# Designs tried in a protein design chat: VH-VL binders against o27280. Part 42

Target 1, 266 residues: o27280
Amino acid sequence: MDSMNVPEVLEIKRIVEESESVKTFIFSWDFRREVRPGQFVMVWDFRDEKPMSVSLIDPVRSEIGISIRRVGEFTDRVHGLSEGDLLGIRGPYGRGFELMGRDILLVGGGIGMAPLAALADEATARGMRVDALVAARTADELLFLDRLEAAGVNISTCTDDGSCGFKGFAHERLLTLEENHDMAAVCGPEPMMFQVMRILDERDVPAQLSLERYMKCAVGICGQCCLDDTGFRVCAEGPVFWSQELSRVREFGRYRRDPAGRRVPW

## First folded at step 18 (VH-VL)

Design Cf3
Fold by OpenDDE, look of step 18:
Structure Cf3 (fold): chain C 266 residues (1-266), chain A 118 residues (1-118), chain B 112 residues (1-112)
Amino acid sequence: as target 1 above (266 residues)
Amino acid sequence: EVQLLESGGGLVQPGGSLRLSCAASGFTFRDYAMSWVRQAPGKGLEWVSAITGRGGSTYYADSVKGRFTISRDNSKNTLYLQMNSLRAEDTAVYYCARKSNYGAFDYWGQGTMVTVSS
Amino acid sequence: QSVLTQPPSVSGAPGQRVTISCTGSSSNIGWGYSVHWYQQLPGTAPKLLIYYNTNRPSGVPDRFSGSKSGTSASLAITGLQAEDEADYYCQSYDYSLSSSKVFGGGTKLTVL
């Protein structure tokens, strides 16, 4: 359909080790092809293909970054690659984040911070105030802290075990924050996002949330990423949704469907 | 101590305009979303409008959309409600209220009475 | 006809326990939004009584308690006192109403 659907074989320009389980792969990018925070690309290692969020958008260096968490066979292979190795990249796809107002709250959990880090760069470049609530299970899983700090982002951390920052979950930490923002962007475990969204709604803070689902085609054809009741395709209408849109999605925060179409709890 | 003080209420004819103000003190004004809530005589509470702490987003009840405008001046710690095309059903005590981090209205002003009558 | 339904009035004798119900729907309380309660004494502005379903602000006696289950919430007052005579309002959020806060119709509590 679109020339953007042809994978481009790109050389890994640089690899940044973000944590023990997360690496950022940096590629040269032709910015004649627009890319927005919150959009994703399909990464092809010539055996399999997986959707990955864009975590770095650098028009100055003409680079993009894709942060990948090691979670399975595909990501194991990718994590074994070195600078100079090749990957296929097609995209970007999906609806990205929109920025509004003068300040923004970012709430991210684990690898969910990937698209939010890109959003933080854009927001700060526009002169917005950015506050970020970064959550993880443990301190060593907190992502992009140095990068965010360097960008001038005000960071609050929370960890499940209390090893860094607030001991508890993101929504619990959020309840302790008094500041009210013009908008919020949220990405992380869906149960976290569900809790955070309700709090933000109650605070009159417009919120955008990035969902993760099993995606195969990335072009809204296969239907594997369809959300119950609404027919929303995460790859086409998302992955970024407004809170009002997600309020209509029955499965949000409750369950997802596996590749076989079975309901699986979070 | 947190204080909210409404002003600007009064008698106005139908179709007229009125601007309410709410002076806030005792807290960092810009950090909190603010709302207007009204109460008609002998009636219940009705949310009217809300604005985020930095003023980037505004919300209105359907009953006042297109007629009322909420705004704020954080340099003056003041919340405003511009009311145009006023109707008899807009007659009420108008409260300004602060939204807490838990989403509740934790502080209220004493209210200012708006009467729309011919 | 408020989005949240409350009984118009309740009454009790001093020392008794009274409950005020707040019935919502799947788009507000049932969706998981929090419920808050306000007390309004005659001729005064509303005062926050219960926030986030069950929490009491400083200064609110422990004889006031809030609960939430399913699509409904409830305010319980034990050891009813004369000064408790007031109007009580529940409040929540409804995603179907353009990000609007919703109040119950209010309940007039009379202490006999």
Scores: ipSAE 0.889, ipTM 0.936, lowest interface PAE 0.6, mean pLDDT 95
Fold by ESMFold2, look of step 19:
Formats: C-alpha cells, sequence, structure tokens
Structure Cf3 (fold): chain C 266 residues (1-266), chain A 118 residues (1-118), chain B 112 residues (1-112)
C-alpha cells in the first residue's frame, strides 16, 4: 500500500498516561506491515521527527502503541496532543528481539521497559516463563507494572532511592537474583545496560540489548546512527544487538554522540 | 548440601564415543547454568562446555565444537556430556561445575577420568 | 600459553605472606569482567576460594584476600599455613574468545 519510508499521517486513537512523564499513544495499524518487539518508528510532529520504540503490538485490535517520555521540545509538543490529533509515522525499522528457549529475563530501566513490555506479551503468548527486573530512579517512574502482572510476568523492582523494591542499581539487584535463564533482553540507560551485559555474559545467559542513537534516515543510508569501531548502523543492524556484537564496540557504555556527531559522555 | 557426582568415564580408543553424567542434589537444579571443566594429567583447568538452566542455550570451547554435546534432564537433575570422535588430547579428569549468580564455579564434583588411547 | 598468566610457583614459610598474580588483557579483566580464584588441594577437585574479585565464600578465612586493578588481579595469603600448600587458579571471562571462560595456568604454592 503506502511507502513505509514516507510518514503516514495517523490519528491518535487513545492516550494512556503511564506516569507523570510518560504517555503511550495508540494508533490503528494495518498488520500487513509486520511489527516486531524491539523495532522502532519515526514519529513526525510536522516540525521534527524522532525515533520511538513500539510498546504495544495488538494484531487482534489492529493497534500499535508508542510510548514517549517527555524530555525536550519535541516530546513536550507531542505530550500536548489529544486523542483525535494527528502524527506522522514511518516504519517500522530495525532488527527486533528474537525469542529462544523456555524462559527469558527482561531488564528494563525507565522508558527502556517500553519495547520489553511488547516482548513480554509475545513471550507469554508463546508460553515462555517471563521474569522482569523493572528499574527506575523512584517508584513513580516504574513503568508497565500492572500490564506485566496481568500478563503473568514475575516482577522484581529496583529503585535508586529505595521507594519500591530493591534499593540500588539494576545490576546490583541482578546479582542477588539466583535463577539462570535461557536468554535475556535488556533496554534502558546505556551505562546500566553495560553493567547488566557484563553480568549476563559471566552467567552464560545470551543477551540482546537495545541501543539508542541519533537517527536521520532510519534506513541505513546516512550513517548518523553508526557505532564506532564496527560500523554497525543502529537503525539497520540494530537497534537490538546480541551481547557478543556489543562487546566489540568501544563506545558502548563509555560515550554517545549528539545530533552534531560530537562525542559526549553518558 | 550441594552435591555433584560425575560418572561415565573410562578407557576408549581414538575415534570412539563416551557419555558422561553428573547427578545433582541439594539445590534447585533447573535454576543454575552448568559447565564441564577438564584437567589433563599434570595440567591446568580448561573450560569445555556450558548450558543454561532450562537448557535453551549451549556453549563449547573451540577444541570440542562439533564433537561434544552438552545436555541436561531437569526432571532427573542430571547433566550430560556426549563425547564423540575422541582424541588423545581429550584425556583428562572431567568435572561437573555449577555456575553461581556471580559467575563463579561455586560447586564442583570430584571428577571422572576419561582416557583416550589405543 | 594461558590467556590469564600466573607465576608457575610461589613459596613461603609458615606465618608469612605470599601473593599470586593473575595478568589478563583488555578483553577480559581489563574490560571489567570479574575474577574468581580456586584452590585445588593435592588429589582433590577445585574449590571456590574468592569470587567476584574480593568476596569469600563461607568457611574461607579472612587471611585469603583478592584484589583487581587494571588488567590484573592478585590473591594474597597471610599467616601462611601448611594446609595452604595447593594449586591456585584465577578465572575470568573473555568476550573475544569462543572459549570465553578462561583460567589462569595455575600456581603451585609450596609451604617451606
Amino acid sequence: as target 1 above (266 residues)
Amino acid sequence: EVQLLESGGGLVQPGGSLRLSCAASGFTFRDYAMSWVRQAPGKGLEWVSAITGRGGSTYYADSVKGRFTISRDNSKNTLYLQMNSLRAEDTAVYYCARKSNYGAFDYWGQGTMVTVSS
Amino acid sequence: QSVLTQPPSVSGAPGQRVTISCTGSSSNIGWGYSVHWYQQLPGTAPKLLIYYNTNRPSGVPDRFSGSKSGTSASLAITGLQAEDEADYYCQSYDYSLSSSKVFGGGTKLTVL
């Protein structure tokens, strides 16, 4: 039907307020365009265009959901929209998560739980056992807990300030969890993901991690989403990478690049 | 009390096959990744193979890839190593080892000897 | 040669302090992977001595201690006793190798 490389203007069908700073925007979606957990879309507000993870994939209701955290001018404008308002969406893009084995550990920090919530739905539908470590700075920022509980996910929580669950960082909580899993999926702040990846490597748990980088074309042509040393394009070869792919990337967990391509610390 | 008991070692000719077993008790077996680690006579420790708690992923040292197969039966609390196309350099004591949440091998069996010779 | 390098032997008199080094590289210890230590008494299986760089399992006395810096790790034994005579192995993870669980070559400790 329409080209997926040009934004299609879609009506916001429903808005779910996930937290004070996170909203999920739900759209009707024709699932002849297949969407996989871990893939992303480019969201266009008629001024600017940003990559956003798909957090809900519902072929039965013909809906997708896109969870957006308010962090700047673009996301402030999008958060000001109402049901019935329009956004441009192009995609989906990128390599999604691959499920294997009989159980999976999800480790999500903040908005990073969005693609993992979509993955949890698919994993539970396949009959896999799903454990989730959900991390945030404070209890009010823990995302998708009710949804995960309703899906039968076994949840552990972790907050920096101790207001809910384990007090401390996600990787510290992970060290206290004894159960070994067939695989893991990780998404969140890159410093958290580096620490979690190292622990999972040492436990012999194969892990897939979802990265965020600056994107312009989203189809692998412009080079703006490239990782140092490897030349991996986050929009084409990622955003989901196996831990062994990321272990070769020196920038991972060390620094990022701003929209101008400058190296900046995390 | 955590116990790991290896069995199935013995004398085989080059090119032969052997299956090692490790009986586990005193812990929830399915919750832990397991490994085989070997030690040739008078030599150091060499990791051989690993398997995740539910058996969904397996790993092999380059020296044994394509010849050895690790598996587990969680209903019997037993770890296995199927060893095919055996070579003289596979001669070693084979240990069954449990991997902790910290990534260490926290419990070891007493080992079973495999000798490959004509 | 082992990916993690240990001295082949170390000796000390009872009551003295000895150290055993474990030298790795940027793809293992230097990447941030943890170091574990195992004691192997003559004729027995290895036993976990130190895990996650510095931690002691229950039953390991505090005269055994571990440390990690840069690409290297060290095991220190103070108040040396005759029963400490054993082989000692360090172990870590190396992301660059298919044989990713790597052991040092081992160090024979002799109590004089």
Scores: ipSAE 0.790, ipTM 0.924, lowest interface PAE 1.0, mean pLDDT 90

Design Cf9
Fold by OpenDDE, fold request of step 20:
Structure Cf9 (fold): chain C 266 residues (1-266), chain A 118 residues (1-118), chain B 112 residues (1-112)
Amino acid sequence: as target 1 above (266 residues)
Amino acid sequence: EVQLLESGGGLVQPGGSLRLSCAASGFTFRDYAMSWVRQAPGKGLEWVSAITGRGGVTYYADSVKGRFTISRDNSKNTLYLQMNSLRAEDTAVYYCARKSNYGSFDYWGQGTMVTVSS
Amino acid sequence: QSVLTQPPSVSGAPGQRVTISCTGSSSNIGWGYSVHWYQQLPGTAPKLLIYYNTNRPSGVPDRFSGSKSGTSASLAITGLQAEDEADYYCQSYDYSLSGSKVFGGGTKLTVL
C-alpha cells in the first residue's frame, strides 16, 4: 500500500474534450489497485500536484479517466498536454460512493459530474435504475450527456440560462421532480450541494455528497483539508460524506478555507 | 385523488402490541416517503416514524425506538406501524401522512385512535 | 418539550391581522431547513396550509402567508374570519435528532 503513495509516471493514452473547459485524460491502469467512484487521485505535472476525481473506471480496457476543468495555472498546463505526454498519478485516495437500493438519483453541477459519471457506470452495471440531474451554467457546459445516455441513464438537464432543459438551479429543478429514490449522490458547487442536500433530507432520501477542499498530502496528515468543528479530513474521511455527517460541518455550504487557512465565502 | 385511510387502532393493555395499517390510493405509492404522526388527546402533533419510498430506510422518534417498527408493502399500497411494548403515553390518534416533494406532509389520513390502558 | 416553540394561543377579531411565530434553532430552521404550517380544525386531521416557508397549496386563501428568517418562521393571517379558528402547527426538519421531523407545540387561534 505504501507504493500507492509514490506517483507513477503514466502516459496520456488519449484525451477527450468534454467541453470548452473540461478535458478527460485517459490512462492505463493496473486494476490490482482498486478504484471506486468518488475516490480521487493526485495528479502531478512535475511542478505542482492537485487532487482530481476519477471520472472513468474501465476494467475491461484497463483504463481510468480523469476529468479536469481549466481553472488555474496547474490546469492550464495540464490542458496544454497532448496524447503521449506524461503525468504523475498517485492514489486512489479517499472514501468513494456507496451504492444501495435499486434506484439512485445523481445530482451534479459542472465538473461535479465527473465522479458521478463513474458512479453512473457502476450503478447501471449493477442493474440499478439511474436518474441524473445534470446542471450547468449553459448548455455547452453540460458534461457527459452522451456518455450517460449511452449507459441508459435517465437524464434531466438544468441550465442557469435555460439554454437546455430546466431554466434555473439544480435544487429548483429537484423540487419539481416528484419521484423519490433509494439514495442520491451529489457533487458540484457547494452552494448547490447545500441546497440539494436539504431538500433530500426533508424528503427522507439518503444522500451522499462529495466535497472539494484544498488538499496537499491526500493521506490525512497535513490537515489542510480539515473541516471546521468536526475535524473531518476530506482526503481521509471523505471526499464522499453522508448528509448526516455534513450536517455537523459548520462551514459546509457557507465557506471554505484557502491554502493560507483563511475563510473564503462561496 | 389522494387518499389515506388508517386502521388497526383500538384498546390495548400496557405491554401489549398493536399493528396499524394505512391504505394509500390516488398516487404512485412507492415514490413517496411516508410517516406516522400521532396526537395525544388534547395535545400537539408528534412525529413518530418515517420510511423511504422504497422502504430501504426507516426513521424513528426517540420515544418509540426499539418498540415500534414502520414498514410498507408497495405492492399493496399499504403502510404499517407495528407497535410493541405499548405504554400509556402512546395513547393517541395516529395519522398516516405522505411526505411531499417539499418535505411537508401534504396529505393526511383521518387517523386511528390507539388507547393504552389497564 | 416541542423542538419548535409556538405561542400557546393567539386571538383576534374578525378582519384583523394575526401572526403566529415558530421559533427553532441552528439545527433546524436556522440550518436552512424549510418550515411548513398546518391547520387543524376541531375534530379533524391536520391540513397543509403553507409549505416550503411561503407557498400556499391550492385552495388556501391568499390571506394566509408564511415567512422565515434566521431561526424563526411566522404565519400571518389577514382578514381574520370565524372559520380560521383552529390549531396551527409549524413543522421542520432537525438533523441533530437523527433526522427527525419536528413540530411546534401548536397555537390555538381564537376569533373573538
Scores: ipSAE 0.901, ipTM 0.942, lowest interface PAE 0.5, mean pLDDT 95
Fold by ESMFold2, look of step 19:
Structure Cf9 (fold): chain C 266 residues (1-266), chain A 118 residues (1-118), chain B 112 residues (1-112)
Amino acid sequence: as target 1 above (266 residues)
Amino acid sequence: EVQLLESGGGLVQPGGSLRLSCAASGFTFRDYAMSWVRQAPGKGLEWVSAITGRGGVTYYADSVKGRFTISRDNSKNTLYLQMNSLRAEDTAVYYCARKSNYGSFDYWGQGTMVTVSS
Amino acid sequence: QSVLTQPPSVSGAPGQRVTISCTGSSSNIGWGYSVHWYQQLPGTAPKLLIYYNTNRPSGVPDRFSGSKSGTSASLAITGLQAEDEADYYCQSYDYSLSGSKVFGGGTKLTVL
């Protein structure tokens, strides 16, 4: 196989400022490389390479969008780029979300709404009813609200400071929502996902959750994304897992590992 | 008021079949997951089966998997349990129960008795 | 050998306090799943008594209370009355069982 795992250098076609700290970078994409909601790509800025979730999948325009939160040196450099600048993209990788049933609940915290926005587009296109619980620290950090509304998604919001919607955490808002769903998809801070997973289990709602771990190879060889006890590799068997798979993972919601392999609390 | 009314119980020979129904009223039926829970004479409560509010996903206890089928008709506000290949150990009062957003069974019917004996 | 273990019986005099334990494991109560309690009066269907560990539904007197710690939960009843004589069940979830809602074995409360 020629050219496998080599980043393709692509021009930034458009930049959408989603918030003060989040931008979506849009690229032309050849959909002979199929992309599914919940899969990720490795973004290369010619110095370093980081995994990023796909937030827009548009086969009609032959475009993908990748949403990136400014959190450090790599993302600061990428946020400084303009339309017309180049980035390397390799992928997609990983297991995406699977849709089933007639309705779905999306629960997203912060940048975790990115892969869920892509999933919302697919779900609405299939004629599913879509409810979304969109969580952030403050109103200015709630992501994709206009896009979700335009797609016909029913939105509930919560903010830590109460500036929009329910004041509190996503799992607290979830307990006040009475409607039962055929499935849920969850992505955000891992402590939030752990609390939400248990509530969904108790409500008989099957859930898929998207995890983030440190990645180097993205193809399952280096072991940097491996989960304790199970041997699951986030880049190969995930990043999307069923709640049943995660219930047997000792580290989920408890701790993470830094690049040196040390345990670090969430 | 929330009301749940089971029907369809009776005496059946081993290997036979029964279909239980639960008529629901006083709430938006399609918004709630529903379960069947049974209680053998003189024994405790045992969860049997569950179905999501819109009916897309079903769950079964291992003891009934492959023999029982849960379903719902949201246009008729009715929950069903089709029980095939019945065994003596299936003898119980069968309750329909509503699942709350907190994960509790917040409303129960009065139950319908199923007796499997020859 | 229920997944959730309750004493088979407890008793108390009118006006007294009793507790009913519900002992689970790391895959249910110890994982952080909620505990709910049901009262079943003789000859009747179960009724929700306590939900989400500590909450009382409308109409349940405040002499009923629930708590959860570690892998166990407890139902406390103060000021016992004759009408409290019933069977009591705890209920939770266990991730190690396929989709299983787990009930305790039940506790018969006798008011002396």
Scores: ipSAE 0.795, ipTM 0.918, lowest interface PAE 1.0, mean pLDDT 90
Fold by ESMFold2, fold request of step 20:
Structure Cf9 (fold): chain C 266 residues (1-266), chain A 118 residues (1-118), chain B 112 residues (1-112)
Amino acid sequence: as target 1 above (266 residues)
Amino acid sequence: EVQLLESGGGLVQPGGSLRLSCAASGFTFRDYAMSWVRQAPGKGLEWVSAITGRGGVTYYADSVKGRFTISRDNSKNTLYLQMNSLRAEDTAVYYCARKSNYGSFDYWGQGTMVTVSS
Amino acid sequence: QSVLTQPPSVSGAPGQRVTISCTGSSSNIGWGYSVHWYQQLPGTAPKLLIYYNTNRPSGVPDRFSGSKSGTSASLAITGLQAEDEADYYCQSYDYSLSGSKVFGGGTKLTVL
């Protein structure tokens, strides 16, 4: 009921191997702590704490799922855990996706499909038509295809190497898709999101995009997740933003900041 | 062959109302966002209003916001523009235009004239 | 006060090359939004001439070409012909304006 600003230690109930590099960790969850697609949690392995996307929100089974890609020391340690092991969970935090209209286009790159998979479940439960453009570098990295299909989502795929579906980038595939939508939700590599946002703006499709930034407090106090130009805090005013909010942000799609605050290219 | 045909234009007094229609054929109407674009006599093109393919979201130029309502009936392949509280500056040829997947207006009707005059 | 600035008129003799500029800003062309061009012959509806900066629809002669750089775009017409006499409009998207779809003021092309 109260704000959960300290990690709650939870037992890993199940682990789903989504790909060679991505696992979904499933926990029992008390849904009096509301969770919305697009919100994030801070995952604590008793050494370090990192933000992770919620990919499964299942009130019927009282379960939440958190999908984690193995990319470094923290995520390597978490991937080494087993069912019954413990993790600390803080949250959820941030502004999630808003649904509107009768249909939605999801555009996900790599692990960016995780919050979109949760959104797809909510959209289909609401009776919306859901199309998904699922992108990755290779076929083996395409995530959640079976789950999306089972939910009744219409899937288009693209891979950089052409091993599955359209060969090329997500925005290139998007230009070949003729159908218009009432809204879109986008999550993935920020350069991809910038190109997709531009196309959706021009098509009159309102879009929401989910950003990643360095986080420490996750509640908007420390300022580490602040965007240049606007002062938006990704952890508080985001991580999900409307395209018009991001169109004024010079750094979006252009550069990021490392933990020391230095500008680096994407 | 894509075809767009506007109708419903005419002469109307200031403060009056008029309803434009655009009949669409030759394409899957519900898959495309549609717009109204107008052109005052001797002047350039001005975008007026847009609606998403399934009709869930609408957009309006500031000059018409609150006075005009765009809608569509996908079962009849028809786009509408309800124009209320008309002003002399609304006098124009009104075009129905289809938005392409590249963001261009790739097909236009021949237009219907609206004249707002006392 | 056109958001996209075009010269009001341009002229050229048959066979010559002319260009029509379309100057925008950082909130439209300079942000990365596409530029489209329309030809309007006298007494007719506009027709799409160039889309997505450089692409020609089927049936548009290759003597029409488009380009975009920085905050500006250009339409080039080579081998100018009498039937090219028309008004030409550029169009883009501008995130800073309500309504967001913007046309240039138009350029009247006269073939001498």
Scores: ipSAE 0.786, ipTM 0.917, lowest interface PAE 1.0, mean pLDDT 89

